# VHH binders against Uncharacterized protein AF_1724, part 5

Target 1, 305 residues: Uncharacterized protein AF_1724, of Archaeoglobus fulgidus (o28550)
Amino acid sequence: MEEKFRNCILGLAVGDALGMPVEGLSIENIRQLYGEVRDFLPSPYGDLNAGEWTDDTEQMVVLAESILETVYFDPENFAERLKRWFLETNSRRIGPSSTKAISNLMRGVHWTRAGVFSDTCGAAMRVAPIGLVYHFSLNLVERYAEISARVTHTGTAAIGGAVAVAVAIACNVLDFSDEEMLEEVLRRVEAYDNLLAEKIRYANEISDRDVEYAVEKLGNSISSLDVVPMAFYSYFAGKDFEESLIKAVNAGGDADSIAAICGAIKGAKGFAIPERWLEGLKDREFLEELATKLYELHMRIVKLT

## First folded at step 14 (VHH; from p4 with M98F)

Design r2
Fold by OpenDDE, look of step 14:
Structure r2 (fold): chain B 305 residues (1-305), chain A 119 residues (1-119)
Amino acid sequence: as target 1 above (305 residues)
Amino acid sequence: QVQLQESGGGLVQAGGSLRLSCAASGSIFEIDAMGWYRQAPGKEREFVAAITSGGDTYYADSVKGRFTISRDNAKNTVYLQMNSLKPEDTAVYYCAAFYTEGYTYTEYWGQGTQVTVSS
């Protein structure tokens, strides 16, 4: 179980870092520029080196640290930490919806009203710690995923996306089969967004198709309606961690988020991360320690119940 | 669109105090937060303190309990009271303002003011 925590956290970061260089590119552009991306590359904008990760991993860390502080998820604490992170960070790759929400928080708007009506994937990309720490209760995972999403995003697909990812991670940690995991995810996501649920189902159905077909049908924009299904497609389409992430990254568009989510879910399943990616990953030891702390917290909670 | 001007820096002995000021001009009506950052020679810029338009304050762990950030809205000025200064506080201190319009984010920075703390 501890290894699954580790692989989930590292998998998220690896996916983020792998996708970062090709974010915003089409499949065709990726092919023209790189052929197929299989390893870390620097940002074409010069702001990040190979192996460095973006706001996806950063916000995941913020959520993880919030949980470590409060034991049970506290949206007020999370909101405060988001503001602090925004002020302390040198990275400005934050999504537009999160930016607006954080602005509202800074202006004194309560977290219950600060979230913007948006379906972008900011909530889904960061939610992994919730799926990990609280997997002892899928209902709690769903509830916390929803609440955490609403701090910044109030679109039904954004919320549903966060629920989908968190529940998938929890199910994987619990050693559910892929079929069982998918059934659980779909059942819960349907309560928030039917279109998202249908697209996730479809992602599994087309897992034998190539990435071009998947992007054509599911999309690869910053919307949770695209990102989350594409991440699930990549998860199902790959036989191991490497193949899944390569599919996710080379899908282009919001590649860092697609790959980050895919990596988190695949890691939680227990798939090994290639050593070459781990060796090149920024702050690997920090992330490993973070995963350990989350695991220890989980164990502490379970012992107290 | 927004101009920031720092003042109040200088040379001080360890254990001493300084008060920095940052005066904002221009289109400052919708500023979300203002903060202080510092950069020592050969080091990266680091966060020191910030105050949001909502009135929340944040501090780096290294300055917590020693520094206090405040603002005067009538003067469009943010202050950093620095007490119990240490040699490791030596740096150029920069004022920053964070502005969001719609979904667009913008940062404004001052030119910086030198703070030197002698042993």
Scores: ipSAE 0.901, ipTM 0.961, lowest interface PAE 0.5, mean pLDDT 95
Fold by ESMFold2, fold request of step 16:
Structure r2 (fold): chain B 305 residues (1-305), chain A 119 residues (1-119)
Amino acid sequence: as target 1 above (305 residues)
Amino acid sequence: QVQLQESGGGLVQAGGSLRLSCAASGSIFEIDAMGWYRQAPGKEREFVAAITSGGDTYYADSVKGRFTISRDNAKNTVYLQMNSLKPEDTAVYYCAAFYTEGYTYTEYWGQGTQVTVSS
């Protein structure tokens, strides 16, 4: 089980770092420049080296450290840590909805009112620690994922996307089959956003089609309505971690989020991460230690209950 | 547009104190936060301290307990009181102001002021 925590956290960071250099590129641009992205690349803007990750991984760490401090999810603690992170980070690859929500928080708006009505994927991309730590209760995973999303996003697809990802991770830690996991995800997501649930179902139905077809049908924008279904498509379409992540990255658009989410879900299932990606990953040991701490927190919680 | 002017830097012996000031001028609206960052030669810029318009203060672990940030809203000025200075605090200190209008995020940076702490 500890290995699933490890591969979820590392898989998220690997996906983020793989997608980082091609963020914003169309699938056609990626094909022209690279043919197929299969390994870490430096940013074309010079701001990040090969193997470095972005706000997806950074916000996941913020959420993880919040939970490690509070044991159970405390949205006020998470909001405080988001403000601190915003001030400390050297990255300005921060989504517009998160930026506005954190601005509201800095101006003294309470976390219950600071979130913006937006469906961008910022809540889904960071939610992995909730799915890992609280997997002993899918209802708790759902509640905490929803609340964590509301700190920055109030759009129904943004909230439903965070629920989808957290529940998928929890189910995979619990060794659900893909069919059982998908059923659990869809049942919960449809209560938040019917279109998102439909697109996640369709992502599974088209998992035998190539990435270009999937992008045409599901989209690759920063919207949770695109990113989350594309991440599920990539998860289902790949036979192993490597194949899933290559499909996710080469979708283009918000490739780092698509691949981060896909990597989290695939890693939670226990798929091995190629060693070459782990060797090149920024702060690998820190992320491994973070995963261990989350596992130890989970074990502490279940022993108390 | 916002312009930031730092002052108060200089040379000080270890254990001493300095007070940095950052005056904001120009077309100023409500801002999200103002803060101090520092950069030593050959190193990345690092966060030192910030104060949000909502009144929260944040400090890097390396300066917590020794540095205090404060703001005079009437003057649009932020201060950094630096006590118990150490040679490792030697850096150029930059004032920054952050604000968001709609979904557009903007950073303003001062020119920096040198702080040198002799052992």
Scores: ipSAE 0.715, ipTM 0.904, lowest interface PAE 1.3, mean pLDDT 93
Fold by ESMFold2, look of step 14:
Structure r2 (fold): chain B 305 residues (1-305), chain A 119 residues (1-119)
Amino acid sequence: as target 1 above (305 residues)
Amino acid sequence: QVQLQESGGGLVQAGGSLRLSCAASGSIFEIDAMGWYRQAPGKEREFVAAITSGGDTYYADSVKGRFTISRDNAKNTVYLQMNSLKPEDTAVYYCAAFYTEGYTYTEYWGQGTQVTVSS
């Protein structure tokens, strides 16, 4: 089980770093510039080196560290840590909805009101620690994923996206079949956003089609309505971790988030991450230790119950 | 446009104190936070302390208990009281202000003030 925690956390960071250089590019732009992205590349803007990740991984770490401190999810602690992260980070890749929500928090708005009415994918991209630690109760996973999303995002697809990703991760740690995992995800997501649930279902139905077709049908914008279904498509369409991540990255658009989410879900299933990607990943040892701490926290909670 | 002006740096013996000031002027809208960052030669700029408009304060672990940030809202000025200074605190100290309008955030930075702590 510890391996699944490690591969979920590392898989998220690998996906983020793989997608980072092509974030914002169309499939056509990627083909013209690179052919097919299969390995880490430096940012074309000069801000990040190959193997470096972005706010997707940084915010996942913020959420993980919050949970490690509080044991059970505490939205006030998470909100405090988001403010500190915003002040400490040298990151210039912070999503607009997160930026506005954190601004509200800094101005003294309570976390129950600071969130922005937006469907961007910032809540879904960071939620993996919740799915890992609390997988013993899918209802708790859903509850905590929803609350964690509301700190920054109040759009129904943003909340539903966080629920979808956290539940998928939890199901995969529990060794659900893909069919069982999808059923559980759809059942819960329908309560938040019907269109998102429909697009996730369709992502599975078209998993035999190529990436170009999937992007045409599902989209690749920063919206949870695009990112989350594309991540599920990539998860279902690839036979292993490598194939899924290559599909996710080469979808373009919000490629780093699509690939980060896909990598988290695929890693939680236990698929092995290619060593060449682990070798090149920024702060691999820190991320491995983070995953170990999350696993130890889970074990501590289970022993008490 | 917001302009930041630092003052109060200088040379001090280990164990001594300094107080830095940073005044914000110009086209000032409500600022989310103001803070202090420092950079020693050959090293990356690092966070020191910040105060948000909501009143929260944050400190790097290396300065907690020794440094205190405060703000005079009437003057849009922040202060950093630095006590029990160590040679490791030697750096250029930069004031920063963070402002968000809509979905766009802007960083304002001062020119920096040198703090040198002699052993």
Scores: ipSAE 0.736, ipTM 0.908, lowest interface PAE 1.2, mean pLDDT 93
Fold by OpenDDE, fold request of step 16:
Structure r2 (fold): chain B 305 residues (1-305), chain A 119 residues (1-119)
Amino acid sequence: as target 1 above (305 residues)
Amino acid sequence: QVQLQESGGGLVQAGGSLRLSCAASGSIFEIDAMGWYRQAPGKEREFVAAITSGGDTYYADSVKGRFTISRDNAKNTVYLQMNSLKPEDTAVYYCAAFYTEGYTYTEYWGQGTQVTVSS
């Protein structure tokens, strides 16, 4: 179980770092520039080096640290830490919805009203710690995922996306089969957004198709309606961690988020992360320690319940 | 367009105090937050302190209890009171302002002011 925590956290960061260089590019552009991306590359904008990760991982860390402080999820604490993160970070890569929400928070708007009606994937990309720490209760995972999303995003697909990812991670930690995991995810996501649920289902159905077909059918925009299904496609389409992430990254579009989510879910399943990626990953030791702390917190909570 | 002008830096002995000021000028706008950052030679720029328009303050762990950030809205100025200064506080201190319009934020930066703390 501890290994799954580790692989989930590191997998998220690896996916983020792998996708970072090709974020915003089409599949065709990626092919023209790189052929196929299989390793870390620096940002074409010069703001990040190879192996460095973006706001996806950063916000995941923020959520993790919030949970580590409060034991049970506290949206007020999380909101405060988001503001702090925004101010402290040296590279302010940030999604539009989160930008507006954090602006509202900084202006003194309470977190219950700061979230914007948007379906972008900011909540889903960061939610992994919730799926990990609280997997002892899928209902709690769902509830906390929803609340955590609402701090910044109030769109049904944004919320549903966070729920989908968190539940998938929890199911994987609990050693559910892929079929069982998918059924659990779909059942819960349908309560929030039917289109998202349908697309996630379809992502599994087309897992035998190539990435071009998947992007054509599912999309690769910053919307949770695209990012989350593409992440699930990549998860199901790859036979191991590496293959899944290669598919996710080379899908283009919101590649860092697609790959981050895919990496988190794949890691939580227990798939080994290639050593070459781990060796090149920024702050690997920090992330490993973070995963350990989350695991220890989980154990503490379970002991008390 | 917003301009930020820092002042108040200088040379001080360890244990001494300085008060930095950051005056904002230019277009009329609603700033979400203002903050201080510093960069020492050979090191990355690091967060020092910030104050949001809502009145929340944040500090780096290294300066908590020693530095205090405040603002004067009438003067569009943010202050950083630095007490119990240490040699490791030596750096160029930069003022930053953050503004969000719609779904896009913009950050503005001052030219910086040198703070040198001697042993």
Scores: ipSAE 0.905, ipTM 0.963, lowest interface PAE 0.5, mean pLDDT 96

Design r2
Fold by ESMFold2, fold request of step 16:
Structure r2 (fold): chain B 305 residues (1-305), chain A 119 residues (1-119)
Amino acid sequence: as target 1 above (305 residues)
Amino acid sequence: QVQLQESGGGLVQAGGSLRLSCAASGSIFEIDAMGWYRQAPGKEREFVAAITSGGDTYYADSVKGRFTISRDNAKNTVYLQMNSLKPEDTAVYYCAAFYTEGYTYTEYWGQGTQVTVSS
């Protein structure tokens, strides 16, 4: 079980770092510039080196450290840590909805009102620690994912996306089959956003089609309605971690979020991450220690029950 | 646009105190936070302290309990009171201000002031 925690956390960071250099590019632009992205690349803007990750991984760490401190999810603690993170980070790849929500928090708006009505994927991209730690109760995973999303996002697709990702991770830690995991995800997500649930279902149905077809049908924008279904498509379409991540990154658009989410879900299933990607990953030891701490927290919680 | 001017740096012996000032000028509305960052030679710039427009204060662990950030809204100025200084605090200290309009985030930086703490 500990290996699944490790591969979920590292898989998220690997996906983020793989997608970082091609964020915003179309599939055609990626083909022209790189052919097919298969390894870490430096940012074309000079702001990040190969193997460095973005706000996807950074906010995942913020959420992880929040629950490590509070044991159970506390939205006030998470909001406080988001403000501190914003001030401390040297990276300025911060999603637009998170930017506005954190601005509201810094101006003194209570976390119950600071979130913005938006369907961007910032809540889904960071939610992995909730799916890992609380997998003993899918209902708790769902509730904590929803509340964690509301700190920054109040759109139904954004909240539903966070629920989808957290539940998928929890199911994979519990060794559900892909079919069982999908059934559980869809049942819960449809209560938040019907279109998102249908797009996730369709992502599975088209998993035998190539990435260009998937992007045409599902989209690759920063919207949870695009990112989350594309991450599920990539998860289903690859036979192992490497294939899934290559498909996710080469989808383009919000490639770092698509690949980060795909990497988290695939890693939670226990798929091995290619060592060449781990060797190049920024702060690998820190992320491994974070995963160990999350696993130990889970073990502490379940011993109390 | 916002202009930031730091002052108050200098040479001080270990255990001593300094007070840094950062005066903000220009047209600024809805600033999210102002703060202090520092950079020693060959090192990456690091967070020291910040105060948000909501009134919350944040400190790096390495300075907590020794440094205090405060704000004088009438003068558009933030201060960093630095007590019990250590040689490890030696760096150029930069004032920063953070502003968000809609979904767009902007950083303003001062030119920096040198703080040197002798052993």
Scores: ipSAE 0.698, ipTM 0.898, lowest interface PAE 1.4, mean pLDDT 93
Fold by OpenDDE, fold request of step 16:
Structure r2 (fold): chain B 305 residues (1-305), chain A 119 residues (1-119)
Amino acid sequence: as target 1 above (305 residues)
Amino acid sequence: QVQLQESGGGLVQAGGSLRLSCAASGSIFEIDAMGWYRQAPGKEREFVAAITSGGDTYYADSVKGRFTISRDNAKNTVYLQMNSLKPEDTAVYYCAAFYTEGYTYTEYWGQGTQVTVSS
């Protein structure tokens, strides 16, 4: 179980870092520039080096640290930490919805009203710690995923996306089969967004198709309606961590988020991350320690309940 | 466009105090936060303190208990009271403003003011 925590957290960061260089590119552009991306690359804009990760991982860390502080998820604490993070980070890749929401928070708007009506994937990309720590209750995972999403995003697909990813991670940690995991994810996501649920289902159905087909059908924009299904496609389409992530990254579009989510879910399943990626990953030791702390927190909670 | 003008820097002995000021001008109505950052020679710029328009304050761990950030809305000015200064506080201090319009934000920076703390 501890290894799954580790692989989930590292997998998220690896996916983020792998996808970062090709974010915003089409599949065709990726092919023209790189052929197929299989390893870390620097940002074409010069703002990040190979192996460095973006706001996806940063916000995941913020959420993780919030949970570590409060034991049970506290959206007020999370909102506060988001503001602090925003002020401290050098990231220039913060999503528009998150930016607006954090702006509202900074202006003194309560977290219950600060979230913006948007379906972008900011909530889904960061939600992994919730799926990990609270997997002892899928209902709690769903609840916390929703609440965490609403701090910044209030679109049904954004919320549903966060729920989908968190529940998938929890199910994987619980050693559910892929079929069982998918069933649980779909059942819960339908309560928020039917279209998202349908697309996630479809993602599994087309997992035998190539990435081009998947992107054509599912999309690869910054919307949770695209990012989350593509992440699930990549998860199902790959036989191991590496294959899944390569598919995710080379899908283009919001590649860092697609790959981050895919990596988190795949890692939570227990798939090993290639050593070459781990060796090149920024702050690997920090992330490993973070995963350990999350696992220890989970264990403490379970013992107390 | 927002312009930031810092003042109050200088030379001070260890244990001494300084008060930095940052005056904002221009389109300042939608400033979400203002803050202080510092950069020492050969080091990266680091966060020092910030205050949000909502009144929340944040401090780097290294300055907690010693530095206080405050604002005067009437003067559109943010202050950094620095007490118990240490040589390691020596740096160029920069004022920053976070301006949000719609779904985008812009960071505005001052030119910086030198703070030197002697042993």
Scores: ipSAE 0.898, ipTM 0.961, lowest interface PAE 0.5, mean pLDDT 96
Fold by OpenDDE, fold request of step 16:
Structure r2 (fold): chain B 305 residues (1-305), chain A 119 residues (1-119)
Amino acid sequence: as target 1 above (305 residues)
Amino acid sequence: QVQLQESGGGLVQAGGSLRLSCAASGSIFEIDAMGWYRQAPGKEREFVAAITSGGDTYYADSVKGRFTISRDNAKNTVYLQMNSLKPEDTAVYYCAAFYTEGYTYTEYWGQGTQVTVSS
């Protein structure tokens, strides 16, 4: 179980870092520029080096640290930490919805009203700690995923996306089969967004097709309606961690988020991360320690219940 | 556009105090937060303190208990009271304003003021 925590957190960061260089590119552009991306690359804009990760991982860390502080999820604490993070970070790759929500928070708007009506994937990309720590109750995972999403995003697909990812991670930690995991995810996501649920279902159905077909059908924009299904496609289409992530990254578009989510879900399943990626990953030791702390917190909670 | 003007820097002995000021002008109504950052020679710029338009304050761990950020809305000015200064506090201090319009934000920066703490 501890290894799954580790692989989930590291997998998220690895996916983020792998996708970062090709964010915003089409599949065709990626092929023209790089052929197939299989390893870390520096940002074409010069702001990040190979192996460095973006706001996806940063916000995941913020959520993790919030949970570590409060034991049970506290949206007020999370909102506060988001503001702090925004002010302290050197990263300026923050999504538009999160930016607006954090702006509202900084202006004194309560977290229950600060979220913006958007379906972008900011909530889904960061939600992994919730799926990990609270996997002892899928209902709790769903509830916390929803609340955490609403701090910044109030679109039904954004919320549903966060729920989908968190529940998938929890199911994987619990050693559910892929079929069982998918059933649980779909059942819960349908309560929030039917289109998202259908697309996730379809992602599994077309897992034997190539990435080009998947992107054509599912999309690869910054919307949760695209990002989350593509992450699930990549998860199902790959036989191991490496293959899944390569598919996710080379899908282009919001590649860092697609790959981050895929990496988190695949890692939670227990797939090993290639050593070459771990060796090149920024702040690997920090992330490993974070995963350990989350695991220890989980164990503490379970013993007290 | 927002303009920021810092003042109050200088040379001080260890254990001493300084008070920095940052006066904002221009389209200041949509400023979400103002903050202080510092950069020492050979080091990266680092966060020091910030105050949001909602009145929340944040501090780097290295300055907690020693520095205090405050705001005078009537003067459109943010202050940084620095007490118990240490040599490691030596840096150029920059004022920053975070301006948000719609779904985008812009950072405005002052020119910086030198703070030197002698042993």
Scores: ipSAE 0.901, ipTM 0.962, lowest interface PAE 0.5, mean pLDDT 96
Fold by ESMFold2, fold request of step 16:
Structure r2 (fold): chain B 305 residues (1-305), chain A 119 residues (1-119)
Amino acid sequence: as target 1 above (305 residues)
Amino acid sequence: QVQLQESGGGLVQAGGSLRLSCAASGSIFEIDAMGWYRQAPGKEREFVAAITSGGDTYYADSVKGRFTISRDNAKNTVYLQMNSLKPEDTAVYYCAAFYTEGYTYTEYWGQGTQVTVSS
């Protein structure tokens, strides 16, 4: 089980770092510049080196450290840590909805009101620690994923996206089949956003089609309505971690979030991450230690309950 | 639009104190946060302390307990009281202000003030 925690956390960071250099590019632009992205590349803007990750991984770390401190999810603690992170981070690849929500928090708006009405994927991209730590109760995973999303995002697809990702991770740690995991995800997501649920279902149905077809049908914008279904498509379409992540990154658009989410879900299933990606990953040891701490927290909670 | 002017830097012995000031022109009620960052030769700029418009304060672990950030809204000025200074605190200290309008994020930076702590 500890290996699944490790590969979920590392898989998220690998996906983020793989997608980082092509964020915002179309499939056509990626093809012209790189052919097919298969390895870490430096940012074309000079802000990040190969193997460095973005706010997807940074906010996941913020959520993880919040839970490590409070044991159970505390949205006030998470909101406090988001403000500190915003002030401390040297990278400014921060989504607009997260930026506005954190601005509200800094101006003294309580976390229950600071979230913005937006469906961007910032809540889904960071939620992995909730799926990992609380996998012993899918209802708790759903509830904590919803609350964690509301700190920054109140759009129904953003909340449903966070629920989808957290539940998928939890199911994969529990060794659900892909069919069982998908049924559990869809049942919960449809209560938040019907279109999102239908697009996740469709992502599975078209898993035998190529990435270009999937992007045409599902989209690749920063919306949870695009990112989350594309991450599920990539998860279903790849036979192993490497194939899934290559499909996710080469979808373009919000590629770092698509690949981060895909990497988290695939890693939680126990798929091995190619060593070449782990060797090139920024702060690999820190992320491995974080995963171990999350696993130890889970074991402590289970022992106490 | 915000302009920042730092003052108060200088040379001080280890264990001593300095107080940095950052005067802001424009409306500081539109600012999400103001803070201090520092950069030593050959190192990247790092966070020191910040105060949000909501009144919360944040400190880097390396300065917590020794530095205090405060704000005087009547003077549009933010202060950094630096006590128990160490040679490792030697750097150029920059005042920064962070502003969000709608979904647009902007950073304002001062020119910096040198702080040198002699052993």
Scores: ipSAE 0.721, ipTM 0.903, lowest interface PAE 1.2, mean pLDDT 93

